Miniprotein binders against q58433. Designs and how they scored, part 11

Target 1, 377 residues: q58433
Amino acid sequence: MLFMKYEGEIAIGPVHPTMLEPHRLRLFIEDEIIKEAELVIGVNYRGIELIMEGLPPEKISILSEKICGICSHIHVWCNVTVTERGCDIEVPERAEYIRAIVEELERLHSHMLLFGHAFEVLGFETMAFRAFMIREPIMQILGEITGGRAQYSCPIIGGIRPRCNIKESKIPALLERLEKFEENLKKLLERTVNDPMIMSRIKDVGVLDKKTAKKLHALGPTARGSGIHSDMRKMGQVPVYDNFEFEEIVFDDGDVFSRLAVRFYECFESVKIIRQGLKDLPNLDKRIYNPNYELKEFKPIDVYNEAQRGQVYYSYGLDENGRVRQVKIRTPTATNLACMEAILPGHHVSDAELIIASCDPCFTCTDRMIVVKENKI
Key: E = the ipSAE of ESMFold2; O = the ipSAE of OpenDDE; V2 = 0.75 times the mean of E and O plus 0.25 times the DockQ between their complexes.

## First folded at step 6 (miniprotein)

Design k1 (at its last look DockQ between E and O 0.24; V2 from the best seeds 0.00; counts 0 for: pae E 11.4 > 1.5, pTM E .535 < .8, SAP 77.758 > 70, copied fold)
Fold by OpenDDE base, look of step 6:
Structure k1 (fold): chain B 377 residues (1-377), chain A 80 residues (1-80)
Amino acid sequence: as target 1 above (377 residues)
Amino acid sequence: SPEQVREIIRRILELLERAFELAERGDPERALRLLEKLVQLAEDLIEEAEKTGDERTIWLAMFLLYLAEDMIEEAERIAR
C-alpha cells in the first residue's frame, strides 16, 4: 500500500447542519495539484422526507419553506403543486403568475449572490460589492411582495397568500426598479467581460464536457453551461411559463466562464418574464386563491420545477386520511457537485473554490473552506 | 426506536404549528413560551442521540432546534 503522502486535505462544503444538502468536497492535494476529489453526500434531505411522512399536506409546506434559505419559494411551490395536481385543484391564473414572478425574482437575487461570491473568490472585492448592491433592489421587491426577504410564504394549496397579491398601483414602481436593475446588470457584465484578468481565471478552467455532463446528469445552469438543454420551464413542466416569451440560455464550452455566463444572461430572461407577468396581471381575474377544494387520496405524483441551480423534484401521495406518503425530494446540488468532483483532479488548488462555486452550491450553506494541512511528522 | 423518534418529531412539529398559530393570533408571549419548551425538547433529543451515536436523530433534532429558534425570532419581532 503506497501511502501517497497527500500534502493536504481541503474540505469545501456547508457548515450549517440545517442545510438540505450538506454536501462536502474533500480535496487531496500534492504539490498544489488536486490529485483526488471526494464528494461526501449529506443525508439531510432524507431526514426532511422522514419528517414530512404522515403529515397533512398543509403542514409540510411550512417545512419546505424552512429547508433552504435562498430558494424557499421554489420548494414551497413544488410542494403545493403535488397536492394541487393530485387532488385536481384549480389554481387561479393570477396566483400562478405571481408564483412565477416571485420565482424569477428568487432566481435574480440568487444569481447576484453567486456573482458576488465568485468575485470575492477571484479577489475582486469592488466587483463583489457591486454585485451585492445590484442584488439589494431585488431583495426589496421580494420583501414588498411577500413580506419577508428570505422566507416568502407565497404559495399555499390552491393559490397564494393574500399578502402576496401584487397591487396594480405598485406595478409601475416595480417596472422602474427592474429597469434600473437591468441597466446595472448590463454595466456589471460589460466590466466583467472586458477585464482580461477575470476572463483568464474563468475561461478554459474547470471544463465539464458535454459527454461527462450527460453521464453525471448535470442539471440547470451547470448542464446548460456544457451545451445541454435542461430547463423545466421550457419542457412543459411548469405550465404558467407558456404565457411568457423567453430564451433558454446555453453555452457549449463547459468552463467556469460558461456556467457563470449562463446565469448572467439568464438574469435578463428573468427580467423579461417578470415584465411580461406584471404587464398581464391587470387583465387577469382577481382571484388569487381557490377555497373550494377537497383533498383526496392519490398515488405519488412527480412534480418538477426549475430552481436557480436547476431541476427541483417533489413527489408524494396522500392516503385515505389525507396524510402525505412516500415523500421524495431531489435538488440539483448533489449531481452538480458530482460533476465538479469529476473535473477537479489535475487542477491547481487555487482554482478549486472557483470551480466548485461555479455550480452554485448553496452558499448560505457552504461558507467555509477548511484547509487542513496535516503536516504528518 | 426509529418510530418513537418520528413520533417525538411529529409532536414537536405540532407544537411548532401551535406556536405559530398563537403568534399569528396576537399571543406572541404564549407562542414564545411554547417555543422555549420546544428548544429544550430538541436539546434533550440531541443529548440522547449523542449518547447513542444516532447521527440521523442528532441532525433531525438540530433542524427542529433551528426551526424553533427561527420562530422565536419571528414571534419576538411580532411582539415588538
Scores: ipSAE 0.020, ipTM 0.437, lowest interface PAE 5.7, mean pLDDT 84
Fold by ESMFold2, look of step 6:
Structure k1 (fold): chain B 377 residues (1-377), chain A 80 residues (1-80)
Amino acid sequence: as target 1 above (377 residues)
Amino acid sequence: SPEQVREIIRRILELLERAFELAERGDPERALRLLEKLVQLAEDLIEEAEKTGDERTIWLAMFLLYLAEDMIEEAERIAR
């Protein structure tokens, strides 16, 4: 289903503030040319931060998981990491490896979902079908590893849940399934770049130049498609990734093609990371959980990680009673939508959905895109 | 009152956790009963927030309603 299917209320002036929806997607057009765009996210980070205040750290994971349904694992991983670092809790190396493997699997299925969505938006139904079929085996692998619960159920403070441990006997089959995924991904990429009709719709469209991307603080593949190095895994923010050989993918043209190409090549890098991680697991200590940690008071600390959409930031402290304080959460969607908002004017309205999709926004509640003609009213 | 708001939020979170667990293990009827309580508490929170004009609490209550509605859909599908 298209990410633009969500529908919010039409903005009403200062008649009554409580009537406003938490997010709004509106285009103001004249003669089918976009004059102004409003792309405001609906996730209420201030409300989520308020709920978390005063709770034990073990109880805040459910809210972390719900911030983004497609990237729930990275949010739970960030949450447990804040407490782990603040309390000096040792996390077994095997657990960190599995956390990274699950995140890279999450990156794969999320990128494939975006490709399928982008093809649907453009009307290339056969290509969308191919993307979704290539994605399905990754979803099956994730379900097998996480046991059918929401992905946040894999990380816990001090490790991973025992059911998420990857048995050595399963590794050869997992590697074969990854090889097949990689083969199919190569075919999808080849079909895309060799189809002039597809390329004509994505090349030189929706250009976000490097200067604008920097000014508006673009993150993740949106930034990397505009020539900006912006990958927390390469910047030393997620130590487990120091164990893997992979490349940061950067393109310079800033068009829809570039933002999609970053994601295509990131999928190949994710396969490389998962393969290396799976091959290393038999050589690691078998511990997956530290049962003997103690919570302690700590002042707020910052944790960064790289979700499939870009940087995720968590910060909080723990008070003397073991309760979470001074919560701050940031995700890349609001910033990246602001970038698309800035470049939409001047484009034909028929390009709007593609351009917005190209930053892979994460919508968590019902939204809609409203086309408004200002000069005819 | 800030204490009333914090207590309502804490109770909502407890019910949400339990409803989520019940939905995962295939007990949708019990999950639906908890979700109905969540909706009621979220509506109470909206009413209290409107009296004070606290936009933060209003957005929080709408987020909780969204979560409850999402879980209701999942539980209803399982029950069929």
Scores: ipSAE 0.000, ipTM 0.371, lowest interface PAE 11.4, mean pLDDT 77
ESMFold2 (binder alone), look of step 6: mean pLDDT 78; pTM 0.713

Design tq1 (at its last look DockQ between E and O 0.03; V2 from the best seeds 0.00; counts 0 for: pae O 11.5 > 1.5, placed apart)
Fold by OpenDDE base, look of step 6:
Structure tq1 (fold): chain B 377 residues (1-377), chain A 93 residues (1-93)
Amino acid sequence: as target 1 above (377 residues)
Amino acid sequence: SKITVEVTIEVDGKTYEFEFEVDSPEELRRVLIELVLFLMENGVKEVEIRVTAKSPEEAERIAWLVKFILYLAGFTDIEVRVEGDEVEVRARK
């Protein structure tokens, strides 16, 4: 991990840097009040795009998986979709269902991680611990499906890996685990909303008004917390989701509570999606991979998907040699952090961490060049 | 005084070492969560973490935190040693 040493930035006045790696918010503080916030966007996307340039599309998936540990699946899925659309590759319906199931599991564990972190920031360690414990069964399900807890490697061009095929015999046990998860999540929600100390810290704090959210192009739960409909799953960008009945969760108040509430209620919708997906799986064709595809030249195609933090964008083309060209990747973190940058001024410094956390910045999707010193033993 | 963290990992038969400094246990927690995610992402099966805390009391808290985070990362064999202000954690999956 490149911990960018905060080089001694000549902070004019008391500056508390809240380093959200690798996007940084510099806070200029006067009398405990944030006067200015400056977002420093990490450069890692450009680096990854440059590394991807000229590679075969199969190798790009490996790199995409490493962009974000919390949202590795969505990156890989979005990536392979570019090649699939560009080359007119038919993906078996069962493969798309499993991709969606894995994505919603990824959403669940990511939201639980955020809740844990938010409770830590609030000083509610017991609730943080509960959130992390509730998360663990989801990680186990992901491990059973994908064979890995973080690197799922589920999507491949033309479908999914054979190991990621959900066996019908496992479905009852998965449904039981989801039910238990949902019950525990409901209990956590009830405890949160009924705690006046928690509610006083998150309600009417860090308000992102709808106008500002639109102006700054807020995405995902950050946009939805400000009354903006923004979900690529509902906008027809990810066709497999048309098979599922679920609600887009939107709140109007634009505060920390609203951004957290969107994610809490969205977890129940994710569970609904997974239940529907698992129910339908036995009735789908058993094919999970299309081996009969050819790569062809195509101009850059725009592909969107909906990560836990919001819209993910991938674009690239293939040249005549089957090499990726003109790679563009966008994640929602930069835009959502820019929204937090805009609203931080005027708040007490003690609220800064919570306000920033409420947009769920991807700590991994940003400037992590891990300079690994290889010690040859 | 900063908290110094040294991380040694083995990936695909190669040993990698990282060293970083953090200003607080809270910052350390964030970093460790990120590290653990990285470890999980890269299929790391063995990790060694050394932390130099600001005090023995802080070292005990850090030891617990590191152990907990590694447990969440799916490490099952976790050895923790605390000596004064130094924490050593070895974990294997």
Scores: ipSAE 0.005, ipTM 0.222, lowest interface PAE 11.5, mean pLDDT 83
Fold by ESMFold2, look of step 6:
Structure tq1 (fold): chain B 377 residues (1-377), chain A 93 residues (1-93)
Amino acid sequence: as target 1 above (377 residues)
Amino acid sequence: SKITVEVTIEVDGKTYEFEFEVDSPEELRRVLIELVLFLMENGVKEVEIRVTAKSPEEAERIAWLVKFILYLAGFTDIEVRVEGDEVEVRARK
């Protein structure tokens, strides 16, 4: 397959110097009102699928980790799960618990990063700084568990890396740090909801109604902000989550407020999951990996999980030589951007960046919208 | 016809040179992917890749593939020169 670069595009704002371009959303503006939005699909996922074909499954994790800098754990987890299920490999319960704990920590830091970004877009720099400060302790915890603040190579086929085992002696301090995070999150939520300037910018803005969300197959918090139940963790797709009491967060109004509110309340549910997981760990068997497995040929297996942005789907099989075949990877970003593409016309350009950010697209932090004014004849 | 790939890397002050010959674009892709994984596993910060393609059109496609794979490996300073059926790529982290 060929990787394509879109040439001849006219940029009004800064364009990042890399030759590879991620997903882009082009806006066509007349008198500061958006008349048309066009989603330009990036090459990351199609190219990655092509690269993965024919590799041994043990080597795929490195590539899976690189798909998204802020959601790398879920991709590695999905990858190892395909092979584990296809080869009937037993994974120790403790390893599955730690996989879930790390994913929920990743959900916390990712949601906080989005809140900080949204506040920056709105020009509320003090609130953005608060969000980033609240995020930092979560990044510290992740670094202590996995050795990497941005890349979390925790899952391996059959378990987790020994480094990622959570020592029982550390659990009381981790629980206390989570309690402090939760207190600070409550304060941030209160400040946000009680600020009329913030509310005026996010309430009743960028409405994605339930009918449109269903038609365009919205996923994750984008879908749940429009009244759609969509959480793979509650739908039996990720068995370890059956051990935790937590709620699927759903709002009905479909505005920017609703999409952000889903994420705010999901953070509280993530804290609840992590707390339960940490408290259960001392009662689990100490095994964190299964060394006694053999790879075997299997036809493609479908694996679903719930990333911070929504459903992640991995599928592949192994051939008779132990090589990965028929790779398919789907994430919610392209679909959720299509939802934003559909609702942007009619909004003032000053709301565009906020509306797009509210679906938490998996761009690099340096991505820019390219705006071209179009004169209608 | 064969596609030839020449790779030069520097690790800890030593230069390593490798040469591959492949029969098909599928084989080239696999060889390049294994090379990239090797570069990542060994912390290589600078690499030069030279490819002799079967045609100028193929050279352009190979240049793009090499650049994309090096980007995934974490290289951000990537220089590409394509001249006829010859591709030269230099990359630094």
Scores: ipSAE 0.000, ipTM 0.411, lowest interface PAE 10.7, mean pLDDT 80
ESMFold2 (binder alone), look of step 6: mean pLDDT 83; pTM 0.816

Design tq2 (at its last look DockQ between E and O 0.12; V2 from the best seeds 0.00; counts 0 for: pae E 23.7 > 1.5, pTM E .760 < .8, placed apart)
Fold by ESMFold2, look of step 6:
Structure tq2 (fold): chain B 377 residues (1-377), chain A 93 residues (1-93)
Amino acid sequence: as target 1 above (377 residues)
Amino acid sequence: SKITVEVTIEVDGKTYEFEFEVDSPRELRLVLMELVEFLKENGVKEVEIRVTAKSPWLAKFIAYLVKDILKEAGFTDIEVRVEGDEVEVRARK
């Protein structure tokens, strides 16, 4: 994984907790009010696309795992799925279920990380630590299943790694740990919505109206917080999800509260999906991979999934020698940053980090913030 | 600049003592979560935790953090004392 990073840190005043991952933000400030904003992302997938050209598809799975530390599984899933669909490789149902369980565990830990970050920028250290503590059991479960806490390696072309097969004897304990997580999540939500200091900072703040969200092609919770249905799991792009009862979470007000609320309620939906998947596993065929396939030439095809930040898109083909060609990778990072640029003007500078966090830029790929003042003429 | 943590536990008449230094409350939380796993694994019924923080404000925050973590681990008799930048927590199940 190759990321271009721009280094520099400038604190936004008045004093705020720093972001977990830095951003490069140009703010034009007058009397503590943001007049204009320009957010520069540090993510550039053209370099990664070039590195992947001409490699065998198994090798680009390794690179895909390294693209994003928060959504490593989604990137690996997209890569193996392009090859599987292009070569007509059948994937065992059990493998598809386990891929979905890992995907939803990834969504849980990523949303909890964002909640902790949001509380840090608000100055609620105790709430931030609670979010991180609630997240830890999910990270432990992921580590037990995949062998990695930040970068997981579960999908392989035709199935899943044998290590990732979930033993039926482990399922009761996993369900109990998931139930405890759900209980703690409910408490965190209740504490948040019943704290007037928190609510005053997030309600009616950083509004992205539906018209602007559509114009900017908002994705993920950013879009769903502004009344836009956008979940690739509900749009037929990830067929295994048709086996699970869950709802797309949408709010209409477009404020920071709405974007955070989408994520809170998505966590409950992820718990529902994981629980259903775990309960179904004992009744599924035991096969976890299809060894009977051969790679063949195919023209580029499109694959979509829903990462915790929004849509992820992969496209490539295979040439006659089994080498990857015409690689295209897109994530929601650029559109989410464009939404931040539209939201920030008119807000007090103290709200900048919160608004940015609520749109969830790719923290592993973003650079630090800078502040620029402009004097009146 | 570092947070110093001293932990004393008693299990079946045996005393275990641990000392840690961390740079931040985030690192402290991670260390304390590992401690909680140890407490659960060994059936610990009594624990004393002493923390030297960087400031009186941080000490007060850490006291709440430690108390909350011990409550999650099942301790019900928790005594907390904060003096300046020093925190002392004693807990029993």
Scores: ipSAE 0.000, ipTM 0.093, lowest interface PAE 23.7, mean pLDDT 77
Fold by OpenDDE base, look of step 6:
Structure tq2 (fold): chain B 377 residues (1-377), chain A 93 residues (1-93)
Amino acid sequence: as target 1 above (377 residues)
Amino acid sequence: SKITVEVTIEVDGKTYEFEFEVDSPRELRLVLMELVEFLKENGVKEVEIRVTAKSPWLAKFIAYLVKDILKEAGFTDIEVRVEGDEVEVRARK
């Protein structure tokens, strides 16, 4: 990390080399203590909402997939769900199951990436490496299901792509890989929680109290780490999840540990969801796509889902010509980063990177939200 | 200057590439031990490791270190190339 000190200002960034977009955290420091923090997010203005405006709904899915390389699936899923709900399009149960399985795999690999990064920031390079290696089997499963590692292109209006259909003959091997992943994750967790050096760096550091988290509208694991129930999967917003038994993971302490712990333990819940989904698949109807739908005009409707970082929101309507109108997209990253920015003052400068990392910022998603706010004025 | 390490492995017909940086040969050993454990757990039969060292001398040392660790991991066919500050190791089981 390059520390640039200029007149008591330290600029920190980028947090992770895999972050495609430069961000700059401006820290005003006195005696190594952060007095003020300003997060400057590099505006990678893709004007995605403006580009979507006036397009057919089938074309905007491609654009949604390009919003975030790490959370592309959830964006596409939310996108198609707007059209499906607006047009009363029945989605086959098997397609919704596969959408959920792919989402939970996306959650798993994203959390493993965050753990790797958090261990790097902590100086535990061996554990960072282990986290990245544990992630690879998940990427492999995703690749086998979707045909791609970064761009899954799994959801389409009315279901999923034929290539994303999970063949029954593959289920045993997928379950075996998932069990091995779960075992390795458990070992990583046990190593983490039993290391007093790690625990001393993350416990009681970067505390986001429940009151502040509520005030700033924290989302996802950031909210759940501060004792706030916040999971769209549990709030009935994503009906397919009603088929699965899983827990919402909540911690009360609001520190870096709590935000990381939420993600660690919800990985096991994601594994449970995937395991249940895979076991149920053979008993479901074989249909994966509903070709018998008509697009109709509808006013903008709100669709929510739960990404790895928290609530994702999509809204648009279709006009009389079947063109997308009044597109709105919200991601959790901007809100969660604002929480981290608010709590940074008073901490030692050496904790800043870890505090920011603990909310798992997606800068690409954040930049887009900033752009959306500016275009609404 | 850090020691840059690139690891290429094949698992179930897919190629995986990892890149990481370490500050010392000691740290490199620790990371490679974790790698070897992973390779064993996943039945990996082929690994390629590229290292950019801080000096040609250090490169020779790293080459020896990598070879030794891979031998301990049960790799029997190990090719090592050292050119300047760059090390390339290919190993098969």
Scores: ipSAE 0.005, ipTM 0.302, lowest interface PAE 9.9, mean pLDDT 84
ESMFold2 (binder alone), look of step 6: mean pLDDT 80; pTM 0.773

Design u1 (at its last look DockQ between E and O 0.32; V2 from the best seeds 0.00; counts 0 for: pae E 11.9 > 1.5, pTM E .407 < .8, other shape alone 8.426 > 2.5, unsure alone 63.779 < 70, copied fold)
Fold by OpenDDE base, look of step 6:
Structure u1 (fold): chain B 377 residues (1-377), chain A 110 residues (1-110)
Amino acid sequence: as target 1 above (377 residues)
Amino acid sequence: SPEEEVRELIEQARKLIDEAREALKHGDEETIELVREIIDAIRELLEAAMELAERGDPERALRLLEKLVQLAEDLIEAAEKTGDERTIWLAMFLLYLAEDMIEEAERIAR
């Protein structure tokens, strides 16, 4: 029996060199079935943590923004929150609202990017194109709020940048764009769930059972797709979200469908959050930044938030000189990819890319699945 | 202003360059020297680009920033030879900052 060891390397590598998460999945394939999967975690976190060490807290925000091209906002927000909590810095309510609005917009565009990619992997180019088209208005909104499509630089210590202040006069147009987005998303969802070809490829495929998900510490939509409650916004970790009515979306089946469905339905919750935030904004104090703060020494504190992919964690302290110490950053991607590594064995190689995609590894960081056929021994 | 943002980025880059120098204390002496030279060149280019941007010559600033990108790539290559993860990351960050500064300089030039 000629054991053709097909090593398929799925390079989940940064398209941009600054991306922290060059993860690779190596697939060992026999007769088109995945026998083993090996996750190689890129250890780039250590590099940025080391660069941050000894810097002023105002400077590490710039570094945190560059960690992820898709989720730069959440990294900056978590980062500044450490200093704000450690130094007891009052953040104006309006600033926290805008931080949340920008985060939910970031969630929306990231999920739409995933849907587009998932449809490409499935061979549904028209659906992929639709998902990307639906994403564009969100990217425009983000650009209008933050001043740039690539630079969210919205949070600063003590609030937000003045350019990120949402003017009341813009709110009606933003609401109209959100309504159009929601309508288009509904249409996309309806088309997806009513297509038996799509559904056959995503239902009962890549099942992460709840026990395995718990054991491997799945996070965010990956955990929620396996029936695990895991949303830092609901767990009181991000206080501004207490102002909003929204649901945590959970599915029990743990398949590719469930992981995609969580993200589809939480897009509607993100829209609800943004609508509530925009509605309340005119009634809030006009302050967006507290310039009157003092940095003080504090021991490392833990800050959590809920990124598109799940829990993000930042921790550091400030020394007596106001320098950052003992920096720790964790993202959900490595943990969620480890869940996919665990479930890939036994699946057909043609499902591998979709299964991996379903945990939403940073696709701006994912090179396409390269199945390296290693030669006949 | 965009100019202020560019200045902030340049100042941040300068600080990171200093951190890179501190990280390069261990390794092959020839490689360390090369990386230091590149860091110094990057610093000079950042300063010159900043001055040109402040003087309203964004096109010339842009050309210097393009050169900065190239030097940052060289720094990455040198850092990879040292195996110092911090330096590799810093080089990558400087590359990204340079790209951002280029985009901003192009925006100012329009």
Scores: ipSAE 0.017, ipTM 0.338, lowest interface PAE 7.3, mean pLDDT 81
Fold by ESMFold2, look of step 6:
Structure u1 (fold): chain B 377 residues (1-377), chain A 110 residues (1-110)
Amino acid sequence: as target 1 above (377 residues)
Amino acid sequence: SPEEEVRELIEQARKLIDEAREALKHGDEETIELVREIIDAIRELLEAAMELAERGDPERALRLLEKLVQLAEDLIEAAEKTGDERTIWLAMFLLYLAEDMIEEAERIAR
């Protein structure tokens, strides 16, 4: 009997040949069982950090918005926050509320996109379509607020762009649209958990135990699906969230189901945050921007926030000429992919895409498998 | 006219790329500033191309964005000859930005 070996490659992340080379996960497969997985880091944040060195802080915002592609708001928010804290710039409370509302809207649409992709990977096309349809109204809301559906350009140093201010007259309609989203999300969750075929594919699959998750420093929903409390919004790192009542969602089993369930229930928490924020806006001062600040030299400041995929970290200082120095950027994608790398051996190759997708690595929906053969006589 | 303005911006961007290519042979900080000027010229070109697409000439906007990609590729080629890592990453950023703008223009054109 002939032994069959394959080497596979799955492109993960933004598919762009020059700026953000996607991460690659190489699979060594024997008899359709994964024997080894190797993460090849494609995104070079060291190169991005180097490009940002010596630029004015306003230009870092532009770069951070374009570099990520799908997590642009959180990167811009982190960037402006570094400068704001380093220069002691007061940010109006309304601006911080709107920054949080936009981030939570981004969390909603991003989680819905992941659910749609996960259902597609599993072959549940009707459920995938439902997830995408539920997502569309959130994309429309983001477009109305920011002028863009994919990249938002909402935060600026000292506040938000005037276009992003949410008019009081629009709030009742926004609340109604969120209620409809919440109703449809409940139906999607119920259909998922009551379908034994779906549950059999995600329960007890791709288990990342708590000990391994801690050892490999899992972040975000990947960590929270394995019983780890890791949410910068609850750890005092993003002060505006102190104004909202919401729960950190944690599951203990560490399977694909748990990582998806964290995201499902986080959507309900995001709706709670957005609703509270929208209802509070009429009672807040109308200022959305602080024009009265001076940029000054400062030593590197650390800023943390919670993207839909987990912790985002920015650090830099300004020199005497107002130029950014000592840039460091960290996102959860590489760390969470390392967790998937560690747990993939032993799984059937047909589960690989689902397990990888469950850490939300900006999945492209398209995989590339390479069969390597020796040509011998 | 918009056509003359866009053509002039393309010519300015190419001139700046040629100067960046020459400066990469002889300098570091001067080269970085020249690359930043090329970025600004490319942003002006992108803005003009988007205005043309918005006015209902998306085919012309796509051609302008394709010229932008060629300018970024010329910059990458120049940077590779010098081995300047920072300039290479700036050129890669320009190419990514141009391709992002082409994708947006294609969505506008359907």
Scores: ipSAE 0.000, ipTM 0.254, lowest interface PAE 11.9, mean pLDDT 75
ESMFold2 (binder alone), look of step 6: mean pLDDT 64; pTM 0.562

